# VHH binders against q9w197, part 10

Target 1, 300 residues: q9w197
Amino acid sequence: RLRLQDIPALTQDHCRMRDPAEVERIINEFVIGGPERMQIVSDFDYTITKQRTEDGGAVPSSFGIFNACQSLPENFKAETDKLYHKYRPIEIDPHMPIAEKVQYMIEWWTKSGELTSGFPFDQSEIDQIASKYTHALRDRTHEFFADLQRLGIPTLVFSAGLGNSVVSVLRQANVLHPNVKVVSNFLQFRDGLLDGFQQPMIHTFNKNETVLNETSEYYDLVHTRDHIIVMGDSIGDADMASGVPASSHIMKIGFLFDHVEANMKKYMDTFDIVLVDDQTMDVPRTLLSLIEKQHKLNLE

## First folded at step 4 (VHH)

Design b4 (framework vhh_8k46_1)
Fold by ESMFold2-Fast, scan of step 4:
Structure b4 (fold): chain B 300 residues (1-300), chain A 122 residues (1-122)
Amino acid sequence: as target 1 above (300 residues)
Amino acid sequence: AVQLQASGGGFVQPGGSLRLSCAASGFTFSSYYMGWFRQAPGKEREFVSAISGSGGDTYYADSVKGRFTISRDNSKNTVYLQMNSLRAEDTATYYCAAGYPSHYYSWEYDYWGQGTQVTVSS
């Protein structure tokens, strides 16, 4: 039986747990179950990408990469700004019920899709911008994805952002291995022109089982894997695993960077492990290492 | 109608101080996050500091923490960046930005001002 006190990566000051005994229990269950029961579900923006670079440089979101494209028409930029001004205050409103916010998110995304239509666009422009941000992945992300590939662990990158940017960054960083699936919003083209986004549309409040059940191909791949590591940087990311089979064990890892003191209680109530200003994959990699070591011993 | 006017840049010796100002018009200033970003020649634009609409939350890049202070005066529609203990590495064009970013350090600010040049040299 593994004890948290004997795992250096989990005893650091920046690694916070509301219930260390429960974390220890889940780790031991993962170790006993081995790689064959494991799957990963991860957000992309500010989870696989850093929340900050070492030099303090800004890290763009997946939509930020798209918005930096120079071929976008002047009308597009002006109109998307109007939508952001109207809907962003609603999205972050702490008093509005989520069910009511969902109606506005659907309206925002529908109008954004209409604006992202009727002009030519080349994916290569996203690729050019994304190439500058492969260094903005969390430290040891390449090693983390290599570990997952070696262990045969299915990995879902589940993003409410722009999948074209997500795929571009992952591919150029050489981490988009066959075991990695991206579920996100993708650009749609008709007759050489942009035609909005492919369905289903993924937004902040539906990044859960509703969308995953509509993506039945992925569900069929992972429904036998009931040990899950969930990674995210926002409270809503904790629910990403609800779309898979009822799991006996889920480890929720939250990356907390901004408003640390104000958000700490809520993050600790929501995630099993809260990583404060940790721009590395060291904790997720440590969990995989413990699983792999026991698996190798069991084969002897 | 929206306008952000940055000012207060100039030449300063290492260890000196400068105060940058960004005057805003054409939007409800108190509801917007305000950010300062900088860009040195041949480098990408980087985050420096940000402040929430109410002024209750402030954020700083590690490289400027303890040396720079961001503040705002909502009655004057102005955000300030007080820069102390300036270093040669702080030499850059400084930009103010207003918006509702997903994170205060993201590129997703809605409005960007004209830059003001800061040069720290002996």
Scores: ipSAE 0.000, ipTM 0.159, lowest interface PAE 16.6, mean pLDDT 83

Design b5 (framework vhh_surovatamig_d1)
Fold by ESMFold2-Fast, scan of step 4:
Structure b5 (fold): chain B 300 residues (1-300), chain A 122 residues (1-122)
Amino acid sequence: as target 1 above (300 residues)
Amino acid sequence: EVQLVESGGGLVQPGGSLRLSCAASGFTFSSYYMSWVRQAPGKGLEWVATIKQDGSETDYVDSVKGRFTISRDNAKKSLYLQMNSLRAEDTAVYYCARGYPSHYYRSAFDYRGQGTLVTVSS
């Protein structure tokens, strides 16, 4: 049996827990279950990528990478800004019911798709811009993905951003291994012209299993894996694994950077582990190392 | 102009083998993941296999693992699918695709070829 106080990465000042006894219990369940019962579900923007670089430079979101492409029409940038000014205040409104917000997210996404249509676009421009941000991944992300590949743990990168940028960054960083699947919003092309985004739309309020398209191959891979590590930087990311059986054990890891004091209580109530201004994968890697160590002992 | 041209399809008996080829032009082939997807008669598109830019990593849909091998030749700008132990259920139009599918359930291809028909029947 592992005790929390004997795990150095989990005793750091920036590692906060509402219920340390529950965290300890989940870790021991993961260790007992081994890597074959594990799966990872992770956000991309500001979760796999850093919330800040070491030099304090800005890290673009996956849509930010796309919006920086020079071949986009000048009208595209102006119209996108208009949509942002209209819909962003609705998205973050603390008093509007989520069901009402969802209708506005559908409007925003529909109009964004119309703007992202009718002109030629080359994926290589996303690749050129993304190549400058492979170093913006959280420290030891390469090691984290290598650990997952070695352990055979399916890893779902589940992003409400732009999957074209997500895949480009992961691929160029050499972490898009065969066990990594990306579910996100992808550009659609028809006859070499942009034709909006592939359906279904993934937004802040539907980022859960209900948006995933069912295939036997996908569900054969994950249906026996009821031990889940969920990683995110936003409150909504905590629900990415909702709908799993009651027998499941889920460890929710939240990366908190902005307005720490104001957001701490809500993040502590939402995530099992809250990592404050931690631009590393050290805590997720520590969980994997504990699982791997016990697994090696069990192979005797 | 990006072009992907498939070849090598045909009629084969169950248990037989076939090699598909795809000739790519109009882009830096070595910079892209490449994939094979297929569409059986009356069904939707199914992802089959993906290969990383340098060929170091490959992935396959479970139904073809151990039977199909994806490979590439970056110098020739060509993608291949070696299909062994073919089954009636492998009957489909096979497409060469540029990009990075979400593997099992959605494609995120920016370009796809016109396809080559593979029929497995006696």
Scores: ipSAE 0.000, ipTM 0.173, lowest interface PAE 14.9, mean pLDDT 83

Design b6 (framework vhh_8k46_1)
Fold by ESMFold2-Fast, scan of step 4:
Structure b6 (fold): chain B 300 residues (1-300), chain A 123 residues (1-123)
Amino acid sequence: as target 1 above (300 residues)
Amino acid sequence: AVQLQASGGGFVQPGGSLRLSCAASGRTFSDYAMGWFRQAPGKEREFVSAISWSGGSTYYADSVKGRFTISRDNSKNTVYLQMNSLRAEDTATYYCAAGYPTHYLRSDEYDYWGQGTQVTVSS
């Protein structure tokens, strides 16, 4: 049986847990169950990508990549900035009820779709911009995705961002292996013109099983994989695997960077493991290595 | 890497039938979902049909539903599109694609694309 004190990556100062005994229990269940019961569900923006580069440079979000495209109308950024200034304070308001926030998120995405309609757009322009950000992935992300591919673990990248940008970055970084799937907001075209976003709209408060029902083939593939690692950088990401059976074992890993002192208690209450200013995949990779080590012993 | 070869196109009269084939090479064909997309001159590439890796799920564009049938034979590494009751508006170059999409209707979620096969429906 594995103990947390025997796993150096989990005893570091920047690795925080509200309930170490529960973390230890889940790790042992994962190790016993092996790779065949595993699946990964991960956010993209500031989870697969870094929250900061080593030199302190900014990392654009998936929508930030799109907004940098030259083919967008001259007033596009100004109009989207107006929406951001109106709706962002609502999105992050700690006192507004979630049901009320959801209605404002629907308004924001509807208006964004209206702005993202009626003009031609070449998706290769996203590729040109995204090519500059393959090195903005968390340290050892290439190794992490190689580990997942080797172990045959399905990996869902579940993003409230722009899927066209997400796919472009992952593909150009050479980590979009056949076991990696992207569920996100994708551009829609009609008669060669942009026509908003494909339905359903994915926002911070609806990343859950209901949206995944639109891709029932993928859900059917993974529903027998009841051992889940969830990775995210925001509170809403913790619920991405909601709706799995009660027999499931879920390890929720949260990446915390900004406003650490103010957010620490909330993150520790929400995630099983909170990684403070950790721009690496080292903890997720450590969990995979423990699973792989036991799996190899079981095959012998 | 998967290589795809589409075939079976040609000229047909309205109301006629054609069967398109997409032959794949590579050890991982059975792991991929397969899709058919078409493009007419001066128009965007549009979704036609898709089939999951197992064959358990199939998807069709509204414009072809009830007329076209997609199927696959994983033992032969081939996907088929049976096209019945063809119309002039079905005239296009038809492309097959392989990938592991979460949204089967999305062309940008397919990793590998074949050369097209031309279908012309005209009197």
Scores: ipSAE 0.000, ipTM 0.109, lowest interface PAE 20.3, mean pLDDT 83

Design b7 (framework vhh_7n9e_1)
Fold by ESMFold2-Fast, scan of step 4:
Structure b7 (fold): chain B 300 residues (1-300), chain A 122 residues (1-122)
Amino acid sequence: as target 1 above (300 residues)
Amino acid sequence: DVQLVESGGGLVQAGGSLRLSCAASGFTFSSYYMYWGRQAPGKGREWVSGIDSSGGSTAYASSVKGRFTISRDNAKNTLYLQMNNLKPEDTALYYCAKGYPVHYLTREYDYWGQGTQVTVSS
């Protein structure tokens, strides 16, 4: 039986847990179940990418990479910034009901699609911008994805951002292995011109298992895998694996950077493990290491 | 300029086999998820099979599973569909489609070729 006190990565001050006994229980279930029962569901923006660089520089979101492309119309950034300033305060409003917020997310997405239409675009331009930000991935992300590939663990990158940018960054960082799948918002083309985004829209309030087609290739890959690591940087990310069987064991890891004191209680109520200003994959990698070590012993 | 050129179609008797090829150019073929689709006379387009960028993950429509095999040769920028135990119901225009991005789970296409006709006689 593993105890938390014997796992150095989980005893650090920046690693917070509301219920350490529950975390210990889930880890032991993962270790007993082995790699065959595991799957990963992770956000991209500020989860796979850092929330800050070492020198405090800004890390662009997946949409930020797209907005930096030169072939976009001259007023494109100004118009998208206008939409951001209108809808972002609604998105994060703590008093507005979720059902009402969803209607505003649909408006934002629809208007963004209208702006993202009627002109030619070459995805290689996203590749050129994204190439500058492969070093903005959390420290030891390459090792984390290599561990997942070696263990054969399906990994879903589930993002409310722009999937074209997500895929570009992951591919150029050499971590888009065959076990990695991306579900996100993707550009749509018609007759060689941009035509908004492909349906369905992925936004902050619908990032959960229920938006995925249960009869698709994804279901065939993961239906036997009831041990799940969920990784995110926002409260909404915690529900990315909702809708799985009650027998499932889910470890929710939350990366907290901004307004730590104000957000701590909510994050600790929402995530099993809260990592405060931790720009590494060390905790997720430690969980995989424990699973792999026991798996190797069982094969001897 | 993206181009997809399908070949290998023809007339075959029920129970027979055909191998389709799709020659891709104008994009980094090895970076994209690729699909085969078909359209029978008077019907809409139907997804047949998909393959990821490495060739390590494949998927098939229930109507063709066990009979068709999708594969790719990234060195030759070519996609293949091996069709075995063909049925009259498989008669259709078969087209190669470029998906984006390589690990996107939707079956949306951003470009498809002209197609190659497959006719299966009873």
Scores: ipSAE 0.000, ipTM 0.185, lowest interface PAE 12.6, mean pLDDT 83

Design b8 (framework vhh_7ubx_2)
Fold by ESMFold2-Fast, scan of step 4:
Structure b8 (fold): chain B 300 residues (1-300), chain A 121 residues (1-121)
Amino acid sequence: as target 1 above (300 residues)
Amino acid sequence: QVQLVESGGGLVQPGGSLRLSCAASGFTFSSYEMTWVRQAPGKGPEWIATIYSSGSTMRDDSTKGRFTISRDNAKNTLYLQMTSLKPEDTALYYCARGYPSHFLRGDFDYRGPGTQVTVSS
């Protein structure tokens, strides 16, 4: 039986847990169950990408990569930034009920779709912009995805951002392996012109089984995998694996960087492991390493 | 270190005017975008206006005809001039450092404690 105090990556000061005994229990269940029962569900923006770079540079969101494209109409960035500035404070408000926030998310995406319609767009520009930000992935992300591929663990990248940018970054970083599935918002074209986004609309508060059921191909692959690692940087990300069987063991890992003191209590209540200013995949990789070591021992 | 302190709020009658101020310290004020946000009881925060380091502004369409954001870099002070005030303008008004966009990470990195504006007769 593994003990948390014997796992160096989990005993660091920046690794916080509300219930260490529960974390220890889940890790031992994962180790006993092996890779065949595992699946990963991860956010993209500021989870697979860093929350800060070592050089102090800003990391663009997946939608931010799109907004940097030159073929977009005059003032497109200004109009979309205006929407972001109006709706983002609502999205992250800790006191507003989720049901009310959903109304505003629908308004935001409806208006964004209207702005993202009626003009031609060259998708190759997304690739050009995204190529500049492959270095902004969390440290050892390539190794993390290689571990997942080697272990045959299905990995869902579930993003409320722009899937065209997400796919571009992952592909150019050489981590979009066959076991990786991206579920996100994708551009739609009609008669050679942009026509908003493909349905269903994915926002922070519907990243859960409701939209996952729309991807039956992936659901059929993972419905027997009841051991789950969930990774995110926002409170809403913790529910990405909701609706799984009662026998499920879920490890929720939250990356916390901004407003640490103000957000700590809520993150500790929401995630099993809270990683404070940890721009690496070292903790997720440690969990995979423990699973792999026991699995190899059992094969002997 | 970084501090933002709002002032100028109070009780005002419908149709009245108020000028809010935000005194900034602990950073190079002229280098940052600055924003006004309000929050009414039981409501989420509502963005009002941002003024960029360049001096250009971005304003919410519902209030831009009545509210004007401005800055005085020599005094490290941000202003919000409010005219034709309505009961629905009743809220806690706070200033924030930054202008997050879809391109840039995050939200406002610092905000003040706010100043209460109550519009009633």
Scores: ipSAE 0.000, ipTM 0.226, lowest interface PAE 11.2, mean pLDDT 84

Design c1 (framework vhh_8ghr_2)
Fold by ESMFold2-Fast, scan of step 4:
Structure c1 (fold): chain B 300 residues (1-300), chain A 123 residues (1-123)
Amino acid sequence: as target 1 above (300 residues)
Amino acid sequence: EVQLVESGGGLVQPGGSLRLSCAASGFTISSSYYIGWVRRAPGKGEELVARIYSSGGSTSYADSVKGRFTISADISKNTAYLQMNSLRVEDTAVYYCARGETVTPLRYYFDYWGQGTLVTVSS
C-alpha cells in the first residue's frame, strides 16, 4: 500500500489535508481500481486556468474573454457590469439561504441572456482573444490532459462560465482530446443573430444536476466509473460529481489562492486536498501516475 | 481555556498492555480538530504515533506501532484513548496528547499539549 509520506508532491507545505488518512485510503482504492474506473470532473475558470500568472498579467474568466469581443454592442460591457454589481454580492452572501440565492441567479442569467440577443456575432473573435490566454493554463496542463487521453480517462469540464470561450481555449491549447467533454453555457443563434444561451442555464448553485439532463450519452459512457477526481477553486465546485450515480470514491481537490486564512477552514472541511497558491497540475498528475504505475504492478 | 489531561501511564513488562486516556476541556473532540499521541524517548526525537479525526472517524498510526496500538474517542466523555498492546522495550517514552489543526504529511501543527505521561516497558 502507498503511504502519503512516500509521495513527494503530497508532502509539500502548500498541500493541505484535514484528514491525511482518508486521502491515503482513497488513493489506495484508486490504485486498486486502476485507470478503467477513473473519471475527472473539473471546473474551468481559475481551476484549469491560473489564478495568477508569473508575468503578472490578468487572467480573464470565460465570460471576460467574450466581453472583450469588438462585435458586441457599445454598451454591452456597461450593461453586464451593472448586472454583476447587483447580483455578485447576493451570490457570495454568507447569510442568505441558498434557495433564495437561486432565484436571484435565475434572474441574473435571464437578464444576461436578454443582453446577449438580437445582434450578429462572429465566433472567430472569441478564438482571436482566447489565443492570448492559452499560456494562462496551469503549468503542465498539456501534460495532464495528454496523460488522461493516453489512459482513456473521461474528463468532464463543468463550467458555469461561457462554453464557447472554454472550448476555444482548450482547442487552441491542443488539449481538447476526444475523451474531453465540455458542459457549460453556450451561445444560441437564430436566423444569424444571437439568441441568448442554450438551455439549461448553468449557474453556481446548479452545477450538480445539469449533466444528467443534457448529456445522457456522456452519462451512459461514464456511469461505470465510480472513482472520481473533482477539481475546483470554489466551495460549490465540490458538488460537481453529485449528479453521477455510483460515486463510491471521490477525491476532491480545491485550489485556494485568495483570502487564504479566512477561507482555509471552509476549504479544509469541503475538499480532501487543498492546494494553496499552487498554479500547477502537479498533484493531479502525480495521482494519475500512481494510479497507472501501481495498478500495473499489482496485476503483474 | 483549552486543556488536555493525560492518564494511564506506568511500568509494564514486555508483551503487556496499557491504555492511555486524554481528557479534553474547552473544545469538543468531535469538532474539526484531530487528537494526536506524540512520544519522546530518551535519545530520540519526537514521534507522532497515532491520531484520530473523531468527526470523520479516520485514524492513522506510525509504522512502528501499526497492529499493536489503537486510538479511539468517546465523544460523550470528550476523551481520546490510546490502547497499547504487545508493548516492547523500545516503546518506553513520555506520551503526550496534543490537539492538531491543518495537517499535511510533513506538517503537523499542535497548538495545545498535555503534560505528558511516562510509559516504561521493562522487565
Scores: ipSAE 0.000, ipTM 0.167, lowest interface PAE 20.5, mean pLDDT 82

Design c10 (framework vhh_surovatamig_d1)
Fold by ESMFold2-Fast, scan of step 4:
Structure c10 (fold): chain B 300 residues (1-300), chain A 124 residues (1-124)
Amino acid sequence: as target 1 above (300 residues)
Amino acid sequence: EVQLVESGGGLVQPGGSLRLSCAASGFTFSSYWMSWVRQAPGKGLEWVATIEQDGSEKDYVDSVKGRFTISRDNAKKSLYLQMNSLRAEDTAVYYCAKSTEVRGVTPYYHLDVRGQGTLVTVSS
């Protein structure tokens, strides 16, 4: 039986846990279950990518990469900014019921789709910009994805951002292995012109339903994998694995960078492990290492 | 019309201090997160510091923690960056930016408004 005190990566000051005994329990269940029962569900923006870099150069979100493309209409940014100013205050409103917020998210994404229509666009523009940001992946992301591929662990990159940018960054960083699937918002084309986004639209409040309903081939792969590591940088990311069987064991890892003092209580109530200003994959990799070590012993 | 006007840059010796100012107009300043972003010669844009609407939460890039202090005056619609113990590595054009993101520090491409900048040169 593993104890938290024997795992150096989990005893650091920046690694916070509301319930260390529960974290210890889940780790031991993962180790006993082995790689065959594991799956990963991860956000992309500011989870697989860093929340900041120190070598110069900003880290744009997946939509930020798209917005930097030169072939977008002259007033595209101004029009999308108008939508942001209308809907963002609603999205973060702490008093509005989630069901009511969902209707506004659908409205926001529908109007965004209308703005993202009626002009030609080439994926190569996204590829050119994305090529500058492969270095902005969280430290040891390449090793993390290599570990997952070696262990045969299905990995779902589940993003409310722009999947065209997500796929481009992952592919150019050489981490888009066959075990990795991207579920996100993708550009739609008709007769050579942009035609909004492919349905269904993924927003912050529906990142759970889409996996089960729209990715049936992936569900068939993962429905027997009831040990889940969820990774995210926002409160909404904690629910990406909701809808799985009640028998599932889920380790929720939250990367906290923004408003640390104000958000700490909420993040610790929501995530099993809260990583404060940790721009590495070291904690997720440590969990995989523990699972792999026991798996290797069982094969002897 | 939304405007951000940076000032306070100049030539300073290593170990010296400068205070940058940003005068905002054309929007409700007190309703937005504000950031300082810089661009060193030949390099990309680097986020430096962010401050929340009421000034209670502040975040900094590691290289400036303990040396730089971000602050704001909502009544004057002004953002400030107090820079102490300046190093040659701090040489850059500094930009004032209105945040449009709620996650992390404001990335360059998600900045709502970005000013014309003020040049800081740290030279020995």
Scores: ipSAE 0.000, ipTM 0.116, lowest interface PAE 17.4, mean pLDDT 82

Design c11 (framework vhh_7n9e_1)
Fold by ESMFold2-Fast, scan of step 4:
Structure c11 (fold): chain B 300 residues (1-300), chain A 122 residues (1-122)
Amino acid sequence: as target 1 above (300 residues)
Amino acid sequence: DVQLVESGGGLVQAGGSLRLSCAASGFTFSTYAMYWGRQAPGKGREWVSGIYSGGSSTAYASSVKGRFTISRDNAKNTLYLQMNNLKPEDTALYYCVRGGTHIVYTSPFDYWGQGTQVTVSS
């Protein structure tokens, strides 16, 4: 039996847990179950990418990479900034009911699709811009993805951002291994012109496994895997594995950087492990190392 | 059926060069981004380089940037990888891969041939 006090990575001051006994219980279940029962579900923006650079500068989101493309129409950024100014306050409003917020998210995406239509676009420009940001991945992300590939653990990168940018960053960082699947919003083309986004739309409030149809190839990879590590940087990311059976064991890891004092209670209530200003994959990697160590002992 | 046939691999000494080719058939080659991937012994498949439909935009893994050059001939439905200053770490089976984008994206290595072996001796 593993005890938290014997795992140095989990006893650091920046690693916060509302219920350490429950975290310990889930870790022991993961270790007993082995890699074959594991799956990972992770956000991309500010979860796989850092929340800050070493100099404290901003890291662009997946849409930020797209918006930096020079071949976009001259008024494109101004028009998308107007939509952001209108809808972002609604998205983060703590008092508005989620059902009402969803209607505004649909409006935002519909209008964004209209702006992202009717002009030619060379997707290679996304690759050129994304190449500048492979260094913005959380420290030891390459090692984390290598661990997952070696253990054969299916890894879903589930993003409400722009999948074209997500795939570009992961591919250029050499972490887009065969066990990695990206579910996100992708550009659509019709007759050589940009035609908005492929459906269905993925937004902050519908990021959950129920969006994935049982007939999808992803379901075939994961339906027997009831031990789940969920990683995110926002409260909504905690629900990415909703819709799984109640018998599942889920470890929710939240990366908290912004407004730490104000957000701490909500993050502690939502995530099993809250990592404060931790720009590394060290805690997720520690969980994998514990699973791998026991798995190797069982094979002997 | 989609067919991708790689050639040009072999044994080479460190510091040497090789040129890989990939003959594509069964789809409209000129409309797809194309990639080279590789699998080293004991490791998973990884991306090496990409080239987009017109051939004017390319991208490279950091480990090969400045040493490898990807190119394509859309009239001949052929993808190339010129590999210079080869290192023992480049030893791998090299795959030609057809790219694509959609709402559900698996690894970019969904359409690949049998590969061509590159062995770099020290």
Scores: ipSAE 0.005, ipTM 0.261, lowest interface PAE 10.4, mean pLDDT 83

Design c12 (framework vhh_7n9e_1)
Fold by ESMFold2-Fast, scan of step 4:
Structure c12 (fold): chain B 300 residues (1-300), chain A 122 residues (1-122)
Amino acid sequence: as target 1 above (300 residues)
Amino acid sequence: DVQLVESGGGLVQAGGSLRLSCAASGFTFSDYAMYWGRQAPGKGREWVSGIYSGGSSTAYASSVKGRFTISRDNAKNTLYLQMNNLKPEDTALYYCARGSTHLVATSPFDYWGQGTQVTVSS
């Protein structure tokens, strides 16, 4: 039986747990179950990418990369900034019911689609900008994805951002291995012109199994994998694996950076492991290492 | 020039066996998950089986589990489907597909083959 006190990465001051005994229990279940029962579900913006760079520079979101493209219409940034100013305060409002917030997310997405329509666009502009931000991935992300590929663990990158940017960053960082799938919002084209976004719409409040039912072929491939590591930077990310069939053990890892003291209780109530200002993949990699070590012993 | 070419289909009696092959070219076969699907007359496409790039995992539709076996030979760039104890309801066009590295609402697969017909007589 593994004990938390014997796992150095989990005994660091920045690694916080409300229920250490439950974390220890889940880790031992993962180790016993082996790689064959594992799958990963991860957010992209500020989860696979850093919340801060080494020099304190800003990390753009997946939509931020798109908005920096030069071929966008003259007033595109101004119009999208107006939408952001209107809808972002609603998105993060702690007092508004989720059902009401969902309607505003649909409204925001619809208006964003209208702005993202009627002009030609070349994916290569996203690729050029994304190439500048491969260094903005969490430290040891390449090693993390290499571990997942070696262990044959399906990895779902589930983002309410722009999938064109997500795929571009992952591909250029050489981490978009065949076991990695990206579910996100992708640009749609009709007769060579942008035509908004492909359906279904993915927003912060619908990142769950309901949207994944539309990719049932992939889901059938992973349905026997009931040991899940969920990674996110916001409270809403904790539910990305909600409703996944046969899920019996889920380890929820939350990356907390901003307003630590004010947010700590909510994050500890929501995630099994809360990583405070940890711009690395070291804790997820440690979990994989423990699973791999036991798997190799079982093969001897 | 990604190309997937299926072979091995034909007419077989109920209870019989067939082995399907899919010859892949134009990409590094060992880097991709591979899948078998089928389309029966008057029905939509149905996923049958999948295999990950390193052979770490295989999966099967409930309708074929225990009867069909998916395998691959990365040195030969070839995907296989061994079909045993065939039933009349297994009659369909069988096609192989290369797994997409990204999921979208309409395309979990990058490329499909043209298919090979399997007909199971009672």
Scores: ipSAE 0.000, ipTM 0.142, lowest interface PAE 13.2, mean pLDDT 82

